# Designs tried in a protein design chat: VHH binders against o75319. Part 18

Target 1, 181 residues: o75319
Amino acid sequence: GNHIPERWKDYLPVGQRMPGTRFIAFKVPLQKSFEKKLAPEECFSPLDLFNKIREQNEELGLIIDLTYTQRYYKPEDLPETVPYLKIFTVGHQVPDDETIFKFKHAVNGFLKENKDNDKLIGVHCTHGLNRTGYLICRYLIDVEGVRPDDAIELFNRCRGHCLERQNYIEDLQNGPIRKNW

## First folded at step 1 (VHH)

Design c2s (framework vhh_h_nbbcii10_fgla)
Fold by ESMFold2-Fast, scan of step 1:
Structure c2s (fold): chain B 181 residues (1-181), chain A 126 residues (1-126)
Amino acid sequence: as target 1 above (181 residues)
Amino acid sequence: QVQLVESGGGLVQPGGSLRLSCAASGFTFDEYSDYALGWFRQAPGQGLEAVAAISGSGGSTYYADSVKGRFTISRDNSKNTLYLQMNSLRAEDTAVYYCAADYLGSEDTYYSFDYWGQGTLVTVSS
């Protein structure tokens, strides 16, 4: 099956770089087998992703895929020059501490290895919103010391859509800081 | 019609081993979409926890930190069956274990996984 994810068409394909960070968020790209169910203007393939990033005068250095499936596209559909990391993250529940740690470790490693360039960390789940927004904001709060409401506002503005899951928002605002141990 | 049927649960002593099986029907493991297949568990009075996942693409696997080095997820495409080999079992591993497949990819909804088995009980006690 090549079923389009529920509500996928409701979201902008790619947000803007979050100023002061290396993050850019987007919804999941869909391989060619999905295009029979999409109008031409609705298509968002892996190739379309890279074209849209280039149109913003940005360059991806890492993709972090938070979906709990590999049915939407294959890592082989991405340029060989861009590393791909899969972190299986179940939707609708706040990611656990182990998932948060893996995300932080990947981001920290990328930043250390890419000090001499301005390449971006692309993060996506299915809609590029709830799991994506949570983990990016969690990183900014826990590692960068950003205030929770400021992190959420920055993500919402740059993504072009507001975090929808109240449990995610609640955890970001009032939950404990998860330190990288 | 997609169906997932778990088997292999039972009572085992701490330090023992069990192998769970999940027989899938209504789709094949090597389809174009490369379904994510996984094992989840729910301990008495606790929420649902992801245990392990495996993809059809490149043999990518995921394990929860609580089971790394003890549990191994695998698949047999010729039998359309997913396995979970559980070694060095602990009392904390007592749970109903569920097999799940992400057929529709309905993530960021209440339907993260659309196809679930009925579960198989694993009890680890002396």
Scores: ipSAE 0.015, ipTM 0.184, lowest interface PAE 7.1, mean pLDDT 84

Design c2t (framework vhh_h_nbbcii10_fgla)
Fold by OpenDDE, second read of step 2:
Structure c2t (fold): chain B 181 residues (1-181), chain A 125 residues (1-125)
Amino acid sequence: as target 1 above (181 residues)
Amino acid sequence: QVQLVESGGGLVQPGGSLRLSCAASGFTFDEYSDYALGWFRQAPGQGLEAVAAISGSGGSTYYADSVKGRFTISRDNSKNTLYLQMNSLRAEDTAVYYCAAFPDEYGYSSHYDYWGQGTLVTVSS
């Protein structure tokens, strides 16, 4: 159905580019069928996503979709020039090693292929916060060697919302480094 | 009009096996489903715990660490039924098991779009 995700309206549609990285986080865009349940100012479609990114003078080079459903929008709703990657990621639970690996692999692949540009890796889950924030921070910590608190602070500041789930925060701060390859 | 009905629970000895079923009506479990499917459980005096989940497309599965290697989630689209094969059962697996269909975020929430009545699994000597 076309149920609006719980608390979806409470979050900013798009964050800011994370300085020193190619990451930008946003909440899930909703296809047109959801608009009837939203006020005009609440609408956030795939088209709106790209418009907002453009307003920041940025360009998306990859979209990583971490949602666990396909009902929100279709890859066909995106420009053909922007690759779309689905990594089904369970909410509330710390992502497993396989999920973390998939994310890291995708990011590293993108960076290898996009050394000649400054296009962004757009990452989203439902709210573009907890799953999104965890995986981005996990990458920064495990691959880039960033201090956990610095990674979390950077993400929170740029997303405009703070990671909410204590199990995610605890794992980032005190959990083991995960396999990178 | 959507209904999820769990079955297959019962009393079993440690080390035994059970297979739970979740029959859906008014909702399709095919590869075009907009919903993920999952099993949850609640032990006496404890909170709701996520056990296993399968994505709408069936391309991804999740298992709690406590059940990995022992439980298997699957579905039969032709029967519109979700399954949980539970092997090597332990006393700590004792709980009411619930089937749920949810649009995205899989977690420890009772606020899913569709929720069954539950089936009791008791593992005891």
Scores: ipSAE 0.056, ipTM 0.537, lowest interface PAE 3.3, mean pLDDT 89
Fold by ESMFold2-Fast, scan of step 1:
Structure c2t (fold): chain B 181 residues (1-181), chain A 125 residues (1-125)
Amino acid sequence: as target 1 above (181 residues)
Amino acid sequence: QVQLVESGGGLVQPGGSLRLSCAASGFTFDEYSDYALGWFRQAPGQGLEAVAAISGSGGSTYYADSVKGRFTISRDNSKNTLYLQMNSLRAEDTAVYYCAAFPDEYGYSSHYDYWGQGTLVTVSS
């Protein structure tokens, strides 16, 4: 199927830029074929994503797609000028170390290449909440040295929804730091 | 009606191997090519954990850190069957193993997930 993801309509399409970072989180955009199942005000296509980012006076420089499917939209549905990176994550359980390191590597590479601009890293899973929030907070804690509760609070406020998965929250607050570079 | 049926579980000694099968009926993997397929387990007294998965359209595989290098997920579309090859089995691999088909993130109560009924694997001398 071409069904709308469970609870997808319950979440705001796009959060706000997380101050002091290059991150912005959003729920998965849905390609045009899903629109027959949505009211006009519920639509959130790849085009709608870029319009909403522009309305905030921001610009995307990278999209990181954390979903475990290609069914929601294709990279070809995005402007060619914005790089797209797929990091497959199954959800529910805490992302494995390999996934965490792939995410950190992608973010570090973007930041190094984009020192002279203010473009954002857009991160999404299905709802733009649990997998998305975990990996952004994990980066802030492990790489930037942000306190776990501060990272979580910042994400929750800017996303407009609180991280829901207790195992993710517990790992962020009390789990081991995944040391890399 | 969509059904998934696991088989191949049983008692095996530590260091041994087992191959689990998950036969799908009521749909084909080709028809649901956009769905992910995976293996999940629940050990006695513990919650459900993902063991291995193949993404929708088969481009990516996932393995839990606890099974990497020991377990291999594969599928045979002509037989409409998902497999889990389990090598170098350990006592802590003892669990009921479930196969599932899911559109993205799995969830037991999700309207769009399909789950098998499970097969018991016991690793013991």
Scores: ipSAE 0.613, ipTM 0.805, lowest interface PAE 1.4, mean pLDDT 90

Design c2u (framework vhh_h_nbbcii10_fgla)
Fold by OpenDDE, second read of step 2:
Structure c2u (fold): chain B 181 residues (1-181), chain A 125 residues (1-125)
Amino acid sequence: as target 1 above (181 residues)
Amino acid sequence: QVQLVESGGGLVQPGGSLRLSCAASGFTFDEYSDYALGWFRQAPGQGLEAVAAISGSGGSTYYADSVKGRFTISRDNSKNTLYLQMNSLRAEDTAVYYCAAESYYDDLSGQYDYWGQGTLVTVSS
C-alpha cells in the first residue's frame, strides 16, 4: 500500500505561472487509490491538476516529473495530448550535473517545438517545491541569465511557498554555473 | 517473504577492490519492477549512510559524493542479484554494508521496506 507523502497536505496543490516564463510548479497529484486516505478537500488527482490549470486560463504542454518514485500516478492518467517526462531526481541533495542537463535539455526542446503557442511546462516533485524550485531556478540562472535572488524570489512568489533547503538556496546563489551542453 | 542477503565483504588493503553481492528473493528484478534498490553503510560509531541506489527500472542511479567515481551499483536480473563494485578503497570506506529494497522508491532517507543483515568491509593496511 501507498501512504500519503509526509507534509504533502501542507502545500498548495498548484502554483501560478511564473511571469516571463512558461513554468508552473505543483505538488505531485495522487491517483484514485490515495483518496480513501484523504479528506475530499485534500484530494488532488491528475484530473484535479488539469482542472486547476484550466481555472487559471492556462494549458499544460509538458509535464516534467522529478519524483524518484512511480507510485503516485501513472502517465496513463494524463491526457494523451500532454507529453510526460520522467527525470528521476533524488531528494535532499543538490541535483547532479546530469540531472540538471536533462532538465535543461527537456525545457529547451519544448520551447523550440512550442514557439507557436503559450502552453506551460508543468514541473513537480513530491511537494513541488525544493527539487522543482531548484531546477527551475537553475535553468533561469544558467540559461536565461536571471540573477539568483530574482529567480528564487520569483519561484517562491509564484509557488506560494518558499524553497526550504539551504543547500539548494546556497548552490543557486553561490554555486557555479552548470554547462548547458 | 522478501529477503535480502549480502555477501562479498572482507578485509582489503587501501587502493584495493571488492565486489559486494545482494541476493534478493520474494520479488523479481526486471525492467517492470517497482522496487528501488540501494546500498547503505554504517561505520563504527557513525550513522547509517546512503552509498548508492538504483531505480526499479534501472534507468537512474545515485551515488554519494564520497564514493562517486569509485563505486558502481548494478544488478543482474537473471540472478536477481544487486552488486556494488568498490574500487580504490579507502580506510574511511570501512563499514558494515547493507542492501535495501523499497517499493516505489522516493528518496534515500534510509526508509526502505526490506534490509539485509549486512556484510563487513574492512579497509586496512
Scores: ipSAE 0.012, ipTM 0.344, lowest interface PAE 8.3, mean pLDDT 90
Fold by ESMFold2-Fast, scan of step 1:
Structure c2u (fold): chain B 181 residues (1-181), chain A 125 residues (1-125)
Amino acid sequence: as target 1 above (181 residues)
Amino acid sequence: QVQLVESGGGLVQPGGSLRLSCAASGFTFDEYSDYALGWFRQAPGQGLEAVAAISGSGGSTYYADSVKGRFTISRDNSKNTLYLQMNSLRAEDTAVYYCAAESYYDDLSGQYDYWGQGTLVTVSS
């Protein structure tokens, strides 16, 4: 039980801030109970997340957790000053319109309330790659008018890993714009 | 070792109902109540598709658009069993159904570990 997610160790813990945006992507932090299965240099706890963000001279103002599980860490493991939002999102399928709209509303609300600071929106799924990259890119395309291939390239470069799911890439490049009402 | 064993498949007529079960061994749902569980299916000549998922607490469910309103996923942690209640079955629901632990609903690359052999559902008159 309490197993490390498949291929979790294969991914960089935290990407770089995506220039021109308030987004930063990372893989899921793992609470203390996972540490006995990890070498010291492999550990990536909620505390480690905040240390790594600080090392980049950035500050988190919101965490959006896209995993379809609650076993990796608890909201209580995060600083009380940083809001946490759970959006249960199933992997391997393109997120549905309800999920997309929920993500967009959360991002828009954060940006409206944080005009006077430079705090980041941290987004993660299990690996911080497919669901995370899809929803960030979908926001940039649909709301900010970024070209799909430019959004994908920006995410890939800043995350340090390329989106892997062909159906996600196909939907971003050729799918309809999801209007947020 | 973790094992999932699917059961409840069979031949049913269009419009009929069927309940699939997935029994877990090697771990307990009570101890791993935070683990998400779900169902995948593979129709003849088609790829694998997600059908339904349920969060660890049971508070969140997911359904593919093709089954919304017809299928209901549930879990019984005391029995270490995941269920899929299938109503208003259609010929297009004919497939081998697999149950899967949370790993299939995480952000995995294109390879999946199948812990169950699947159960065949055939909808035909």
Scores: ipSAE 0.258, ipTM 0.556, lowest interface PAE 3.9, mean pLDDT 85

Design c3 (framework vhh_h_nbbcii10_fgla)
Fold by ESMFold2-Fast, scan of step 1:
Structure c3 (fold): chain B 181 residues (1-181), chain A 127 residues (1-127)
Amino acid sequence: as target 1 above (181 residues)
Amino acid sequence: QVQLVESGGGLVQPGGSLRLSCAASGFTFSRYSSYYLGWFRQAPGQGLEAVAAISYSGGSTYYADSVKGRFTISRDNSKNTLYLQMNSLRAEDTAVYYCAARPYYKGSGYYPSYDYWGQGTLVTVSS
């Protein structure tokens, strides 16, 4: 189906760049076939994503797509100059160590490749909140040494929505640091 | 019709130099099709060995321990060409050399396997 994701309209399309990092979080863009189901002010296509990032005087250098589906948009809907990474992440449960490791390696690879610019890593799941916030915060805690509460607060403030899944929050605050597997 | 085409192979004496080139045919080098470009080789009776690789920006390069300090990989995206400068050649460098293009993760995997391969160019190092 071409159904709009549950509660997708409840969330801001794009957050702000997380200061001191290269991360920006957003909800899943919806390809043109969804536009008939949306008012003009509700539309958030791949094109709309890039326009909103540009409006913040930022530029995307990588998109990491954490959804478990390709039905919302195709990589071909993105500019060819922007790398795209798909990490199929099952919702509701805390991402497994393999997923966390893949995310960390993608981020580290991008940062190494992009030392000469200020391009952003765009991260999204369906709502750009729980899986997205978990993996960004996990990276900040495990790789950058940020305190868990500080990472969560920074993400919540910049995304404009607070992480909702208690199991994700608990893992970030009380779980072990994942160095590698 | 989409392929990579190697050139520059031949017979060279030990201690000599060769420069291999690899040109795209039917496509252009991009972040999607050719995020990593690499050279592989296959010596008689041996399997494929990765020799060198270079990222799209040129910011990352990788070399096999057997060729470090002797071989240099480079790319020119505007000319759709990959190069391998081979110095201080040894008899054990004798092999068919293949160029290959690895896309940035567009469909599956973190860094997917190489999708485009050339037909190979023979390098013989012998007196």
Scores: ipSAE 0.000, ipTM 0.132, lowest interface PAE 14.1, mean pLDDT 84

Design c3b (framework vhh_h_nbbcii10_fgla)
Fold by ESMFold2-Fast, scan of step 1:
Structure c3b (fold): chain B 181 residues (1-181), chain A 127 residues (1-127)
Amino acid sequence: as target 1 above (181 residues)
Amino acid sequence: QVQLVESGGGLVQPGGSLRLSCAASGFTFSRYSSYYLGWFRQAPGQGLEAVAAISYSGGSTYYADSVKGRFTISRDNSKNTLYLQMNSLRAEDTAVYYCAAKRYSGYYLTPSEYDYWGQGTLVTVSS
């Protein structure tokens, strides 16, 4: 269907780059078929995403799509120069170790390939908040050695919205570091 | 069945040129399934090594140091085909050449990262 995701309008379309990292978070872009249900000011298409990133003087080098659906937009709606990675994640549950490994692997590969530029890794789920914030913070904690509360605060500040799911927050603060071998 | 098929291998003299092609069957090159396409080779008695990789748009190309400046990788998504132009061939380029495809995830010159593989085509460089 072409139904707008629940509460999608409540969230800022795109956050700010997280300083000291290559991450930027945003809510899911919606393809043209959704625009009939939106005021012009509410539209956030794939084109709008790239316009907003450019307005911040940033450039996307990778999009990681964490939604459990392909109905919101197609990879073909994105510029051919920007790689797209789909990692199917269900909401509400803390992502499993396989999902965490896939995310870390994609980020590590991007950083290795993009040492000579300053392009960003764009990460989104439906609202660009809970699954998105969890995986970004998990990466910062496990790979970069950032303290959990510092990672969460940085994400919340840059996204413009606070992580909402207590099980995600609890896992980040008190859960084990995921060592992927 | 998803299949990649290499062609264009054969015997060539040192200093000569050869062009390899790789055609996809059972799937279409896309930014999702085949963001990176690559060429890998296995010389007699050696392990599998990377040769070159190319991004979906063709805007980024990557080469192993041993072939840089001599080989050129290119792709035509509308024809569902990958190419390797090999110039200034040397005896040490003798190998079975494989084409491979991967989604964007991980490293562009690491064989274990690739999802789909061809059967290989033999290139022999000798006088």
Scores: ipSAE 0.026, ipTM 0.481, lowest interface PAE 7.7, mean pLDDT 89

Design c3c (framework vhh_h_nbbcii10_fgla)
Fold by ESMFold2-Fast, scan of step 1:
Structure c3c (fold): chain B 181 residues (1-181), chain A 126 residues (1-126)
Amino acid sequence: as target 1 above (181 residues)
Amino acid sequence: QVQLVESGGGLVQPGGSLRLSCAASGFTFSRYSSYYLGWFRQAPGQGLEAVAAISYSGGSTYYADSVKGRFTISRDNSKNTLYLQMNSLRAEDTAVYYCAAGLYRTWGSPYQYDYWGQGTLVTVSS
């Protein structure tokens, strides 16, 4: 179906670039078939995503899709020039080490290939909040040595919404550093 | 279990042609199961080099500058097989060639590929 995800309309479509990083977070874009159930100002298609990024004077070089579904949009709905990575991530549990490793591997590879430009890594789950915020913060803490509270504050401020899942927050603050990257 | 098996390597004369095949098992060559399929090579004493890649849609192909116009990447989804047609071969093409598959659309970075074959040796020599 064309059912709009629960609470999807409650979140800003796209956040701001996280200063000092190449990350930008957003909620899942919805393909054209969903637009019949949305007011014009509520629409957020793959095309709308790229328009909003351009409005911030930014450019996407990679999209990482953390949803556990392919129903919201297809990779072929994106420009062929923009790399797309799917990491199937279950929503309520802290992501496992394999998922964390895949995310770190993708980010590190993008950064090595894009040393001569300023293109962004776009990360989304359904709401662009919990799974998205966890993996971005986990990267900043484990790879870049950012303090957990600073990583969380930076993400919350730039996304425009605070991480909601207490188990994710607790793991970021007190959990072990994952060495796989 | 995901497995990639290369074949078609061997000895060939300069200016000759060779076709490499990569048979995939444990997944299907579809728009949802693989984002890039590609070929990498490692020449004696050198690091791993990206050669060519084809997108999950089959609509986009990418080539290293050193092979553009000489090599052609293709896929046959009905046979679940990736190919590399190599024409006008040169001594500097001598390498072990690896087939790789990833859930990532960035074609040139080996770090983005999760599945790798064992490699097949291509020697270009008179």
Scores: ipSAE 0.000, ipTM 0.163, lowest interface PAE 15.9, mean pLDDT 84

Design c3d (framework vhh_h_nbbcii10_fgla)
Fold by ESMFold2-Fast, scan of step 1:
Structure c3d (fold): chain B 181 residues (1-181), chain A 126 residues (1-126)
Amino acid sequence: as target 1 above (181 residues)
Amino acid sequence: QVQLVESGGGLVQPGGSLRLSCAASGFTFSRYSSYYLGWFRQAPGQGLEAVAAISYSGGSTYYADSVKGRFTISRDNSKNTLYLQMNSLRAEDTAVYYCAARIGYSYKSPGAFDYWGQGTLVTVSS
């Protein structure tokens, strides 16, 4: 059958909203076919995602899926009212400028269209940590002018796990600002 | 409507201490927080000077070289209040002190402060 992603069980399903932003980060939801390999308390389906967001008194307005696969769940598993954007990103390497541009464009467009509400931008990769944290922090640094260390600290605290990839941290701290939002 | 109101200014002797407070209304520090809250000052006949800034979490703080080691910036998100503890005050610290906030979730100008208080006067006798 379907293999659970490596280390997926080690991470909290959903972080907290990052204060001062519209971002919330989470690990990849797993469709029903994965549940036979999970204890009830380990299950994190698309439905479970929306229930956990609601439990925090929040509402999703957009999901950005950064995984390089469609194996884990289908867009059809999400409510029709929530837009879904797929940006294929490879793990381990810093996302390229085209990927960064696509992410910034999607976020900026969502914020312009959602001025009159407080809906969240949900961002995930497999673990909701490295690619997810990089792109959120890159947006905060390049578009919002947040200091790199502050962006990283805010993400780490709200996600409940620290960015692990040293090359991602290095790029955020010392890399050039990308003027492509 | 977003509003910042400073308090705690006054006349103090050189070497003395004051604590400034900035109360925010129209938004909350915990849920809808600015990425940065800061203190600026303006002495008579001089330009605006950045004094100190603090990130949402309080994990990052910035100080002007002229105040480093003497002033401490802090925030209480539960009380929606920003503070500036000023120790070892000098005549050169005499200025109107402004608190300022930047709304972090809306793109405006990178690093700019969007909301400003009316100011509170601090006078340090020579």
Scores: ipSAE 0.000, ipTM 0.248, lowest interface PAE 12.7, mean pLDDT 84

Design c3e (framework vhh_h_nbbcii10_fgla)
Fold by ESMFold2-Fast, scan of step 1:
Structure c3e (fold): chain B 181 residues (1-181), chain A 125 residues (1-125)
Amino acid sequence: as target 1 above (181 residues)
Amino acid sequence: QVQLVESGGGLVQPGGSLRLSCAASGFTFSRYSSYYLGWFRQAPGQGLEAVAAISYSGGSTYYADSVKGRFTISRDNSKNTLYLQMNSLRAEDTAVYYCAAHRYYGSTKLPYDYWGQGTLVTVSS
């Protein structure tokens, strides 16, 4: 199985930088072996990702991969200058406290090391929406003190798609602040 | 299987020097597997202590206050090897030394993704 992920074609490849932050969200890139199942205009390889980021006049400094698989692309397909972090997260479940801690710690570490530049933290899951949006919003709420509804609105607008999972939205709006970072 | 393998430990007199090495097995040192590499130690009956850490490019390093100025961390990505040069060794440096790799976290904080099995360093006369 080199099957294209369910509904993957329904989502924009890359969102916009979230203003006031270093975050940019995108759907999972698919390595060259998937291109036989895609029209030319549907292709979104690791190289396509970096081309689209460059087209926005942005530069990636870190990629955080939230998928629970390694089948879609290999870290070796990414430019050698860009750090890659894998945080295995299962779909449909609100990420646990350990996962939230790992994400926050990675973001904080990047920001401390990159004070003198404007490089972005790229975050993706399969669709670049639910797990991705949850963890970015959780960081903004817990670490940067952003109001939950403002964080969600900012993510939705910049991603170009609204968070879909009600349990994720409910946790962001009404759940406890996680102080384990 | 993915693991780290330490070597270079042993018995040394106070004031002496040792160089520890850590080699990757089953993976390569890269920006995506091992952006930060670090050394940790555990003395008998004590907790785990972060000793030193180094980023992929070597542009960022950390040292515990207890070893700063005496220990030097370095890495050779082409050889998939991490080093710790330990100079002016003291009895208090006696511990099992572990190398560890983690992606892009704060360099001195747990959790690290991969750990070695440890190498014993004994500083005594």
Scores: ipSAE 0.000, ipTM 0.155, lowest interface PAE 14.8, mean pLDDT 85

Design c3f (framework vhh_h_nbbcii10_fgla)
Fold by ESMFold2-Fast, scan of step 1:
Structure c3f (fold): chain B 181 residues (1-181), chain A 124 residues (1-124)
Amino acid sequence: as target 1 above (181 residues)
Amino acid sequence: QVQLVESGGGLVQPGGSLRLSCAASGFTFSRYSSYYLGWFRQAPGQGLEAVAAISYSGGSTYYADSVKGRFTISRDNSKNTLYLQMNSLRAEDTAVYYCAAWKPYSGRYTSDYWGQGTLVTVSS
């Protein structure tokens, strides 16, 4: 099926830039074939994503896609000038150390190569909430030394929705710092 | 010359099983430990869909909801081959299946290495 993801309509399309960071979170864009199942006000295509980022006076320099599927949109639907990184991440479990390692290295590499600009790292899963929020907060805690509660609060405020998955929240608050190897 | 070559496609009855193979030549999986390996499919009139992926370390596997519990991805590094075991096949699984290898840390997802595709038809 070409079904709209469960609860996808319940979430704001794009959050705000997280102050003091290069991160912005959003829900998965949906390609044109999904629009027959959506009212005009509900549409959020890859083009809509870039328009909404521009409306905030921001520019994307990298998209990190945490979904385990390509059925929602194709990387070819994105502007040629914006790098696209896929990290396959299952939805219900805390991301494994390999996934965390890949995310941290991608972010660090982007930041080193983009010191002379203010381009953002866009991160999404299906809803732009649990997997997305976990990995962004994990980066802030492990690499930037942010207190877990402060990282979670910042993400929740800027995304416009609170992290929902208790096992993710518990890991962020009480879990070990993952070594950045 | 780097190539990914799929095999094992064909016609199968609903409820049947099929095993796809993807043989890599011109490079080894161990040389590209940072590569994700996976299977994508394209059904008639549909876009490209990720089916399954396997990480370069730890052996983490990922599956589309539509195939979870029915399909199994695996790799044999000694044979430089990726596999997809497909069980309990349904008409909706009819598609051209592609194997792919990609580096996660930069560039476009779509373009590191792709096979030519192998057709799987599930019909009575």
Scores: ipSAE 0.000, ipTM 0.142, lowest interface PAE 14.6, mean pLDDT 83

